# Designs tried in a protein design chat: VH-VL binders against DNA polymerase sliding clamp 1 (pcn1). Part 8

Target 1, 249 residues: DNA polymerase sliding clamp 1 (pcn1), of Pyrobaculum aerophilum (q8zty0)
Amino acid sequence: MAKQVLTYIDAKEFAYIIDSISVLVEEANFLIRNDGLYLRALDVSRTAMVDLAIPKESFEEFPEVEELRFGLNFKELKKLLRRVKKGDKISMEFEEGRVRIKLIGKSVRSIVVPSIEVVGEELPTPKVVYTAMVKAASDVLATAVKDADAVADEVKFEASEEALIISASSDKGEVEVKLDKNSELVYEFDVKEPASARFSLEYLVDITSKTSKISDIVTIELATAKPIYLSFDIPAGGKISYFIAPRVE

## First folded at step 19 (VH-VL; from v4 with light chain S91T)

Design w1
Fold by ESMFold2, fold request of step 21:
Structure w1 (fold): chain C 249 residues (1-249), chain A 131 residues (1-131), chain B 103 residues (1-103)
Amino acid sequence: as target 1 above (249 residues)
Amino acid sequence: QVQLQQSGPGLVKPSQTLSLTCAISGDSVSSNSAAWNWIRQSPSRGLEWLGRTYYRSKWYNEYAESVKSRITINPDTSKNQFSLQLNSVTPEDTAVYYCARDEGSPESIEEYFGPDAFDIWGQGTMVTVSS
Amino acid sequence: DIQMTQSPSSLSASVGDRVTITCRASQSISRYLHWYQQKPGKAPKLLIYYASSLQSGVPSRFSGSGSGTDFTLTISSLQPEDFATYYCQQTYTFGQGTKVEIK
C-alpha cells in the first residue's frame, strides 16, 4: 500500500493552527480527503464551532486516499509543537491505530501518539444569511475583544453603513472600539443591512489572540441576533473559521 | 399546554390564493426560542416543509425553494397567530396543511442548522384545489 | 438537498413483536434526525429527537439509534396503539414514511 504521509512546510504555523483549534476542544477528528485536510468541532457547551479546511496543494506531501479519519488529543501534540523552530517542517505518518509525528529541521524529532476515537459525526454548516462583512487587521480585533473582556463577560458587535462598533458595559466600566469603514485598518467593508448581536467573551479573547498569529487579516460576518462568523486565511492556503452563537436578551 | 389551532377554507379554486391561520395558545408567536412552520402532506408528495417565521430581535422568514415565489408567512402579534398565503394554486397544491412549532436554544450553534424537531402540531386543514 | 429514504415502506406485525424501521440520509446529518408517529386523520407526533432522545410522554418501548447516514427506530414490544405510520425528519426534509400494520 502507498505511504500515508502528510507534510506541512511551516511547522510553527501548524502549531498556531492547533493552538487555535484547542481553544474550543482538547481533542477532535481530522478528516483527510482526496482534496484536503478538514476538521470541524463544537465545544462541549455547543456554543461555538471551529472549522478548518486546508487544500492538498498547501502540503509538501499529501496522502493518496479517498478518505482517512483520525482523532488526536492535542495535549501531547502541543507539547511537541512548543519546541518548533523557524524553518522546521512537520509530518504525520498514519498507521493503523497510531500517528507518527515528526518535526523536521536540523535534526528529526518524533513522537508516536494513538489515533483515538473522538465521539462525533460530520457536522452541518450553520445556515446564516449574513448582512454585514468587515475585513480588518486581526490584531485590532484581538485588542478590541481583550479590552471588552476587561470590563464584561459579553461583547456587542454593531455594524452600520459607516462603522463596526465593538462595545461592552458593566458596573466595572464601559469600552467602545469603533472601526470606521475608511480606517487604514479596515480592508473591506460591506454592510447590506445593519446588524447587531451580543456574544460571550468566553472564547473570543483566546480565539482572536491565537488566530492573529496565523493571519494578519480577519473577516467578520454579522447578522442581527445570529452567530458571528470569524474567518482567517492561512498563508500557505486554506482557512480556519469560527461560528459563535449569540446571547439572548 | 401549548396548543395550535388552525382555521381557513378547505376549498380553493385554481389560480386563487390559499389562506390559512394558526392560533397559538400557551406560547407567544414572538418567542425568542421558537419558530412557526407550515408543513403540508399529500399522498404523492408526503410531508413537505413549506416555510417558517420567527422573531430574533427582528422578524425572519425562511421558505422552501419549491414554493418561495408564491408563499408568504406572516406573524400577527396582536392576535398571537401566524398565517400562510400560497398564491396561484393548482390541483397539485391539494394537501392537508399543518402548522407546527420547532423550539431550540438560540445560544446553541445547533439551532442554526435549520428547523429543530417539530414538537407541537396543529390539527391539520384539508385543502382541496379544484374548479 | 438531502434525501431521506425509509425502509421498509410498510410492514405487518403482531402485538408483542419487535419492530425496526430504518431511515437513510443521502449524506451525513450527524445526530440531527427526528422520528414521528402519525395515526390516520391525526397530525404527526414527535417520538424521538436528535436520533436517540425520547420525547417527554413517549413510552420507553420506543428507542432510536444511529448517526451519520443510517438511523433506526425500534419498538421493543409492539402494542395495539402503535399501529401507525412513522416518519423520520432532518431540518427541512421528511422520509416517505413506514406504515406498520396489524398482521
Scores: ipSAE 0.836, ipTM 0.894, lowest interface PAE 0.6, mean pLDDT 92
Fold by ESMFold2, fold request of step 21:
Order: sequence, then structure tokens, then C-alpha cells
Structure w1 (fold): chain C 249 residues (1-249), chain A 131 residues (1-131), chain B 103 residues (1-103)
Amino acid sequence: as target 1 above (249 residues)
Amino acid sequence: QVQLQQSGPGLVKPSQTLSLTCAISGDSVSSNSAAWNWIRQSPSRGLEWLGRTYYRSKWYNEYAESVKSRITINPDTSKNQFSLQLNSVTPEDTAVYYCARDEGSPESIEEYFGPDAFDIWGQGTMVTVSS
Amino acid sequence: DIQMTQSPSSLSASVGDRVTITCRASQSISRYLHWYQQKPGKAPKLLIYYASSLQSGVPSRFSGSGSGTDFTLTISSLQPEDFATYYCQQTYTFGQGTKVEIK
């Protein structure tokens, strides 16, 4: 009976967030709790996981509910979000089996999309003890991953006491990007124990290119033969992050 | 056919170290898809996971918070086995001790949520802690 | 730490009965719940993994369902060899068990 409306001031930023999530999944549940908006989803092959947390303070209007769960198909939502103009707000009004989405600018444009059932999206957090952490410019990571994709299907991350090495090699060629701990593009460097792992490039190119539109800084965490953790702080508050499983050596 | 065969003493005095060994046949202790666990069972506590060891380009150990200050689990690749040492035992450590395998895919995120299902178990060793 | 609560703690049933055992998690665990059968003096035996997947060599009369917090193990037609104690498990924790006895 009470209005269940969520309003985000920066519709363009929200569109980038949705675009980033949709790299892994075509549909997922959002969970609204009294303290924020949450999403956690695993891609179909179960090799990558996306995690979103946006505190309620980041919203202009936030539902007063204990818990509200709704599933969306991102293909339909992204079609609307391509119409977002700078300065637009986005609001979502939750109805029985439907979500009314409004882009609020000089005029109000809206669509209604179904709220779908997406089962099994309440996932645990991977249990990894990371031994290496690097904070760096997000566009440097995006470029390194894109360069690796030009020559191979997999990329290797190696953290040593002195540097983070991102490399790929195949019959087509080889690339190597070295992020020295003293580089101006490295903002934090904490390697307690050297770490190395290999990852599929299947999602990494799109993840890094899309999230670099949200945040200028990426936090990279590694442990030998464990999932890589990539996290990006959202300017209005909150975080979007990814786990990507390693390739077996 | 994977089998786990346990060995070790069934009686341990208080304050001593409980030591058990689990021999593996049909699989390798260094398998890159398996992890090797110790689980105990008592009437008052039921089934209780204690810890595991596994190899993923290096050796990893994970221990339950309740025992982590007293427990060590070690692989022995030459004998294809793994061991349990539990220091400073008390009568509250009296239980049937099982070794068990969990197996999953390291290329799946699900592998990293914690132990998978325990698909192969040792026969069990009753260990009594008393004077 | 997630707590696992099984219900009932025990039940009596006859051969041929349909038996249902439930397991409730203190918070959502998605599909990552497993079921075991244990007979006296023996190690537990895995029956169902990931809530509903039947372990190889387990009779098809066993089935599992559920997601999130509420899970069930069903034995469609109880056989003499099915009288045992049944446990649920997620990652680090086990339920307290459900004993299925001859009526």
C-alpha cells in the first residue's frame, strides 16, 4: 500500500551501472533493504560474479520497506537507458509484477517492464584470502586487458613485491604491461606474498571498459590460483565489484 | 574408485596431541579439483567440520575458528595421504573422526564459497580422550 | 556463521510411505545445500548435492528441492534400507539430523 519508489539523481551513471552488470547476465534480482540497493549475480557458466551495493543515502528517494526483491531483464531496460540525457533522473515505481521506469528531465519519458522471477540469486561471498592488492587508474587496466585480448584468450596477472605484470602470449604475438609500484598510475600497492593466476578474457574486456565509465580507480586483488577481485567505487556512493575464476594450470 | 583409509590411535590422554592419518587410493592428495577434510562427530555436537588442505599451484589450509589455534592438517605427497594433529586435547574432543573429500571445479566461482559436498568419506576413527 | 535447523528431529514410518524432511538455514544459502544418509556405525553417505542433484548410485526415490532458506529431502516410497539418520549440510555446517525409524 505504501509507495515503493526509488529515484537516482544521475540517470547516466545508473545506466553505466546497469550496462556493467549486463556484461555477465541478461537478467538478475535487485534486492532493496532498509539500508540500500543490492545485486549479486553469477554468469551462466558460473565463472564470474558481479556484486553491487548502493547505500540508500545515494538515492534522492528510497522505498521505506524491510525488503523488496524484483527481477529485471536488462535488454529491455538498456533500450530505455540509451535515451538518457545528461541531467536526467531515473525513478522506479514497483507494482505487482511490474516496474514503472521514468526518465525525468525537461520531459518525463516512461516505460513499464515486467518484474520477472529469477531464482537462486542469493549468493555467498567467495572465501579468498588475498595476498596482493593494487589500486590503479582504471583506464590503465582497461587498456592492458584490451591489448591482451588482441593476442590471446587468456591473460596472466603476476604481482611481485615490485610490480604488477599483466601479460598474454600466443602464436599471434605477445603483450606485457608492467605497473611498477612507484608508477604515478599506481595509487596503492600492498603485496604481502607474490601472487599469480590466469584468467579468461571472455568478460574482462567488457567489464573493464564499462566500469571505467563509472570510476577512475580500480582496486585489484590477487592470490595464487584464486579468483581475481576487481572493485570500483561509485561516485554517488557504493561499489560495483567482480570475481572472476582462474584458469587451471 | 576413490577410497579413504584412516589410521591412528583410538585413545589419547588429556593435554596430549591427537594424531590421525588418511591414506588416499584412486586419487591424488595434490589433485587440482579436490580438497581433503577432517570432520568429527559426537553426540553433543553432531557433525563438525574441522579443516581442510588442498593444492592449487600451492598448498592451502583452512581451519575452523573453534580449533584453529590447536589444529594442523598436512599433506604427504610421497605417501599420498594427509594427517590431522589436534594439540592439547580435552575430553570434549572425544568423537568419531572422519576424513572426507570435497571436489569441485576451480574454474567455477562456486568452488570458492567453502567446502563443496563431501562425496567420499573414510571409515571413521573413534578417538576417546581420557586418563 | 549460518545455523541449520532440521525438522522433524525424528519420525516413524512404514515401508512404502512418502517421507519428507526439511532443513532451514538462518539466512539464504542459494542452492548450496547437500543431504546425507548415515546408518549406525557407518560414515555419512552423500545423497543429494546442490539442493536437487542426485548423487551417482543413489536410488531415484530420493529427491531434493528448495532454494534460499527452506529445503526438503523426499523419499517417495520408503524401503527397508532407508531407515537411517539424515543430515543436511552447507559449506561448514551440518544440521542436527533427522532419524527415520520403523513404525
Scores: ipSAE 0.826, ipTM 0.889, lowest interface PAE 0.6, mean pLDDT 91
Fold by OpenDDE, fold request of step 21:
Structure w1 (fold): chain C 249 residues (1-249), chain A 131 residues (1-131), chain B 103 residues (1-103)
Amino acid sequence: as target 1 above (249 residues)
Amino acid sequence: QVQLQQSGPGLVKPSQTLSLTCAISGDSVSSNSAAWNWIRQSPSRGLEWLGRTYYRSKWYNEYAESVKSRITINPDTSKNQFSLQLNSVTPEDTAVYYCARDEGSPESIEEYFGPDAFDIWGQGTMVTVSS
Amino acid sequence: DIQMTQSPSSLSASVGDRVTITCRASQSISRYLHWYQQKPGKAPKLLIYYASSLQSGVPSRFSGSGSGTDFTLTISSLQPEDFATYYCQQTYTFGQGTKVEIK
């Protein structure tokens, strides 16, 4: 059989993708279809979901398969990815029960990891009708969330026709970040109906901080007391996105 | 302990509005861990989910695409009940209609996949659309 | 839209028999499938939720298994009160039902 190879040009970007995914799960199944690479996983508490979709066009080499599923342990994978340098490519060669991962740069480093079968199947897409959408600088969100984390365990998102307000309050203090619809840091602002929801900061801090390394832009979708939807366009193509369930008030 | 009691006419003329009510006991229509559904059953279409209403800081309604243009589900907090209105009925709307509850956890992503398991059902109401 | 197909549409069995009903989804639905029992003139009754969890009050002779697209409801030893129609359900969609009749 011909060796199936997946090659992503920007290994550093791929590393960031793995870092972002690993916020929710330690291991997960990738699915290679004829049109791209996919991953969807829920955290153990089932309070957050990550979704990855990278079209085949984003890859320098792409396996010619109808469907190929392979699971990876991200903790082990990240050990390899720590050695990634700018300009490196990452290549995955799929063998029987194994995946050979190559970091291709000034030198070629290769490791072989087992292709594990992670428990879990394709998950449904959450059905949420969002009433607010804000596209903004990802670092603004990351900073706001980080500030919120300094004072509370939860953060509130409030979208109005005028602004998106990210706030947190506790005995430790109060934080409020207001993103005006006309701010230079807001690229798109569409609020059909005011939306308000609270979210745990358990994953949000790491999600926003790590994904901001992937994309300078974040799309935030909100609905009152509904999961927040965060999406990040991958520069090479594709999208990484998250659903985070709300906290009950 | 939780019970649903349905009421409403069993005969509706074509083009008129089908109206049913489901009274809740042992739970609240405004519960943040429940959703209140209407489901119908006919020999031709089997069991068919029609829609639901639920409260999560605000009231939400979800309707099946097949009846979306004609259906309204309204909660009544004062009476702890919810109703079904189906406009412009035809003989194809003849069925046994059930109200049902599905429990959910708003803090879980799974709630947002759609209706969960229906653990409590009303007794059903046969509605015949006939001239 | 997801379609749910049950097999068989009907079956005849005797008391004490092991009965197996299958539900197939047109696409993967993970473990988000539920089973109901319905007797004539009555509302459906929840038996199994999330593919394999037994609803409170349901006899242990009922069990569910499967994930993805293929699911199974099993009655280990059919009892007289088990003659009914069984339905699978995922979120918005129900199967067409399987009628378990007396042989």
Scores: ipSAE 0.910, ipTM 0.941, lowest interface PAE 0.4, mean pLDDT 95

Design w1
Fold by ESMFold2, fold request of step 21:
Structure w1 (fold): chain C 249 residues (1-249), chain A 131 residues (1-131), chain B 103 residues (1-103)
Amino acid sequence: as target 1 above (249 residues)
Amino acid sequence: QVQLQQSGPGLVKPSQTLSLTCAISGDSVSSNSAAWNWIRQSPSRGLEWLGRTYYRSKWYNEYAESVKSRITINPDTSKNQFSLQLNSVTPEDTAVYYCARDEGSPESIEEYFGPDAFDIWGQGTMVTVSS
Amino acid sequence: DIQMTQSPSSLSASVGDRVTITCRASQSISRYLHWYQQKPGKAPKLLIYYASSLQSGVPSRFSGSGSGTDFTLTISSLQPEDFATYYCQQTYTFGQGTKVEIK
């Protein structure tokens, strides 16, 4: 009998990952394949996409299956994950129509949640040729986006050969954050062609705030008037990434 | 109502350049929600997407790998047209050539998966490559 | 590259028949598949977009279904004007076509 169990050593990190995904969606399909755990979901308004990939090597236990698909509602999962303590592991046992979720620490705490049907097949990857890439401290991006949100509902990203400028303006004021390519907070800077685009702040504040608890580093990719790509390496392995569509002037 | 009207010669000699134009009425070639495509059809290859041009704060071009080294698609905002140039043609380039619009919202992630449905087509131009 | 395979390549049918045509993608394309009708000497005409949405002005006897890799175009009661070739398309690629002709 094949064991259908997935065990992640750092349950708190997994909780942050779930929190980050739930910025965009209330429910989504997870896909387990022979090489890893995957999730890709589009928010209801279709303006943002989240992409998760965690290789099987990042798990203590991983199912021996060709493909296992299960949908979860994040509201119930997050209720359990509020009880995570430092040092806990999280285990998921896949049964017909349900998932047993265990927090394994000093004691074992568990719930059973239904595996729900989430409509849709695996989504394609957006096809964008990015011309600018900046790798920087994630808390600097989170702060810049939060400052922009205080004055406007849109933020402008401008990448030049010398710097990334994050700005917003309205009748309430203006904000500008400059990440110079030589800043100590900029770890990589590759601008093949200048890029400029504007984005809604609807999701950006929460995305950057929650993902900065997963990774100290964000990779930002831009092309003029194209979706911004934000990616965050997961310490245990893998990546959580976002595409956010641009605003039209 | 949006209409696409093609023009250009129907006979081209091998190794020369195939040139066609597509005139747009009822929409703008610089529309921020549309993209302007060339597609051809032949018995040997069926329907084949060749490329598109579109404006999103700057002009973008996307070309099929099979023709990328030989193709140019240019907008002309003053005439509200877009063109096809295909260099170094061979008899395998003999086809009916169509221009077509795809339209979507740039504020939707789905727009960036590639061309959407082609909702408006030109009338087609038979181009024969023969000496 | 994603390959699109239509089945059958051709079929013969009578007026009033229910006709089904399938299109298979070599990998998942979600719902992003479109159907076209083409008559001789004419440009293709969009019938169905996003697998199942009926284009404005297209008769309700046409319907589409499917997602992922397998898609179907259905004509519920074939009419004389429906004898044509039908194509599926996703983003950059088209199926090879299905010719529907008079039996």
Scores: ipSAE 0.831, ipTM 0.893, lowest interface PAE 0.6, mean pLDDT 92
Fold by OpenDDE, last read:
Structure w1 (fold): chain C 249 residues (1-249), chain A 131 residues (1-131), chain B 103 residues (1-103)
Amino acid sequence: as target 1 above (249 residues)
Amino acid sequence: QVQLQQSGPGLVKPSQTLSLTCAISGDSVSSNSAAWNWIRQSPSRGLEWLGRTYYRSKWYNEYAESVKSRITINPDTSKNQFSLQLNSVTPEDTAVYYCARDEGSPESIEEYFGPDAFDIWGQGTMVTVSS
Amino acid sequence: DIQMTQSPSSLSASVGDRVTITCRASQSISRYLHWYQQKPGKAPKLLIYYASSLQSGVPSRFSGSGSGTDFTLTISSLQPEDFATYYCQQTYTFGQGTKVEIK
């Protein structure tokens, strides 16, 4: 059959996407459908989920298939992506049992990796009724989470009609970041019911810091003692999002 | 050992309210690792999940869309039980009703996919809707 | 919504027979599929959870396999007490059941 090719114009952006996903998983299956590229994976502990959806319009070249599944090891892929330069494109050529990944810029760099079959099928979507939604500058969230990580291993999110409070406390100290609904750093604020939940900082620090490199805006959805939902719009189109399970008090 | 004991009338007139109770022993209705469900079974509709109640720092209820407008599930911590109320019943609501438990880990994403395996069941209550 | 379809709807078998029941999901559900046994006048009993894990107290002649959309419940050697109706379940939805009858 004819070689199928997937080409993403901004290789640096793609590198950041891979970097973000790899916080939760070392390898995962991608799914190409007729309308876009998809990925959904749980971390080993099954406490966090990452979801990626990029429409076909975001790609310069897109395979004409009904469905194509391929798995990649992100450790190997990152070795190539470390050499990404501004203006580079990334292309994946799908062969029988292998994928040729190319960085296309002033020079062409390529690696060939096996098309692995990662254990796992399509995961269901978590069903959570959220009562609070805050759209804010992503770097504010990243900084707040980082500050929390300095004093504790867990972080608390509290949404009220007036503000979203991100806090942490331990014998090492206390941190509190308050995002007022009228702040210039808050773009949307909708709280139907107050919400409070605690989360492990194990993944949140890296997720927020790395994904903030992709998008300047983050949407935070919260419900009491439920998973937090973080979504980031990809500039080229699409979305990367996360579910982080709460900690039991 | 966890056990569920159901009680309530087996005959309800059309347009009235079906009411059942499920008493829990060996576990707590406010357990943060369990959910308490109502499921019914009929020849025409098979096994049908109706809804559940569970405690996670606060009480949550989830209902099937097919009965959402008519159903209420209430926990009673004082009696360690939970109840089912189904309003405006019709003959289509004639079925054997079961209460059941599913266990999960609130710290796992998998809990939020929906009800897990139902490992404990009540004895069932046949409810007939007839004039 | 996900639909679950079992096959066959009924089957006749003899004691000692190998029995296979299939459950198909309308879309991939990974390993999130459970099996139940129900006898007349009784509540369903959990047999297999997460496609292949045997519930405590269930005889080893019962086994489950499959992932994605196609799942199988197998009874390696049918016993007299195994004549019943079997159901598969995915979160909110149940299969229509498979009745195992005496030949």
Scores: ipSAE 0.908, ipTM 0.939, lowest interface PAE 0.4, mean pLDDT 95
Fold by OpenDDE, fold request of step 21:
Structure w1 (fold): chain C 249 residues (1-249), chain A 131 residues (1-131), chain B 103 residues (1-103)
Amino acid sequence: as target 1 above (249 residues)
Amino acid sequence: QVQLQQSGPGLVKPSQTLSLTCAISGDSVSSNSAAWNWIRQSPSRGLEWLGRTYYRSKWYNEYAESVKSRITINPDTSKNQFSLQLNSVTPEDTAVYYCARDEGSPESIEEYFGPDAFDIWGQGTMVTVSS
Amino acid sequence: DIQMTQSPSSLSASVGDRVTITCRASQSISRYLHWYQQKPGKAPKLLIYYASSLQSGVPSRFSGSGSGTDFTLTISSLQPEDFATYYCQQTYTFGQGTKVEIK
């Protein structure tokens, strides 16, 4: 019988991943392939997508299966993950129709949850040709977005050859954060063509704040009036990323 | 009611440029919720998407890899139409060419999965590449 | 690239028959599949969008189902005007078509 155990060494990191994913969805399907763990989901309004890819090498134990799909309710999972401490491991044991999730630390806590079938199949990848790419400190983005949220419901991203400008304005006030390409907070800056787009702050605030706990670096990709692409490298390996659809001007 | 009316020559010599025009009625070529496509059909290649043009604060063009190096799709806002130019044609480019609209929602991620359903089509233009 | 494979390539049926056409994608495309009807000398006509949504003006005898890789177009009771070629489409790719002929 094939081994069907998934063990992620850093349970706290995994908790942050789940927390980040749960910004968009309450439940989603995971896909285990021979090379890694995957998740892709759209929010209910279809305005945002989250993508998770963690290679098998990031796991201490990985199921010996060709393909295994299982859905989880993140609310239930978070009940267990609330107890995560530094140094804890998280393991998932897959049985037919059920998943035993273990939090392994000084003590071992476990829950058994049903493998739910979340409606929907694997989603395609958005096809966007981006003209601007900026790698920056993730906390800078989170702060900028948070500031924008204080004054408006939408935020504008403008990338030029010189800088990335994050701004928002309303009758409540104006916010502008300028990231110069030569800033110490900017690690990579590549703008092939200026890009400008507006986005709802509905998810961005939580996405950026929660993902900043996973990675200190965020990759921002922009194209005019196109979805923004945010990607965060997971320290243990892999990537969590988001597409946020633009707002029409 | 949206209608697409195609025009252009049906005979092109090898190595020359195929040129077609699609006139739009009942919608705008610069609509922020529509994309304007060219699709061709032949017995050998079936239905083949060639490319599209659409306006989202700026003009965007997407081309099929198979014709990317030879194709140009241009919108004309003044005439509310868009055109197809395919350079260096060969007999393999012989087909019925269609212009078509796909309507989407720019504020939805699904819009960016690719062309949506083509709900409006031109009447088609048979283009024969022959010396 | 995604390949779309329709089956059968052709079928013969009589008026009143239930007709089923299948389309298979080389990889999962969720529900983002559309069906078209094409008659000789005419442009394709959209029948079903997003796997199961009936296009406005299309008779209710047409229906679509499926998700992921396998999709089905069904004509519950074939009418004389339904003899045509049907195509599935996902974004940039079309199926090879299924010709529905009179038996």
Scores: ipSAE 0.909, ipTM 0.938, lowest interface PAE 0.4, mean pLDDT 95

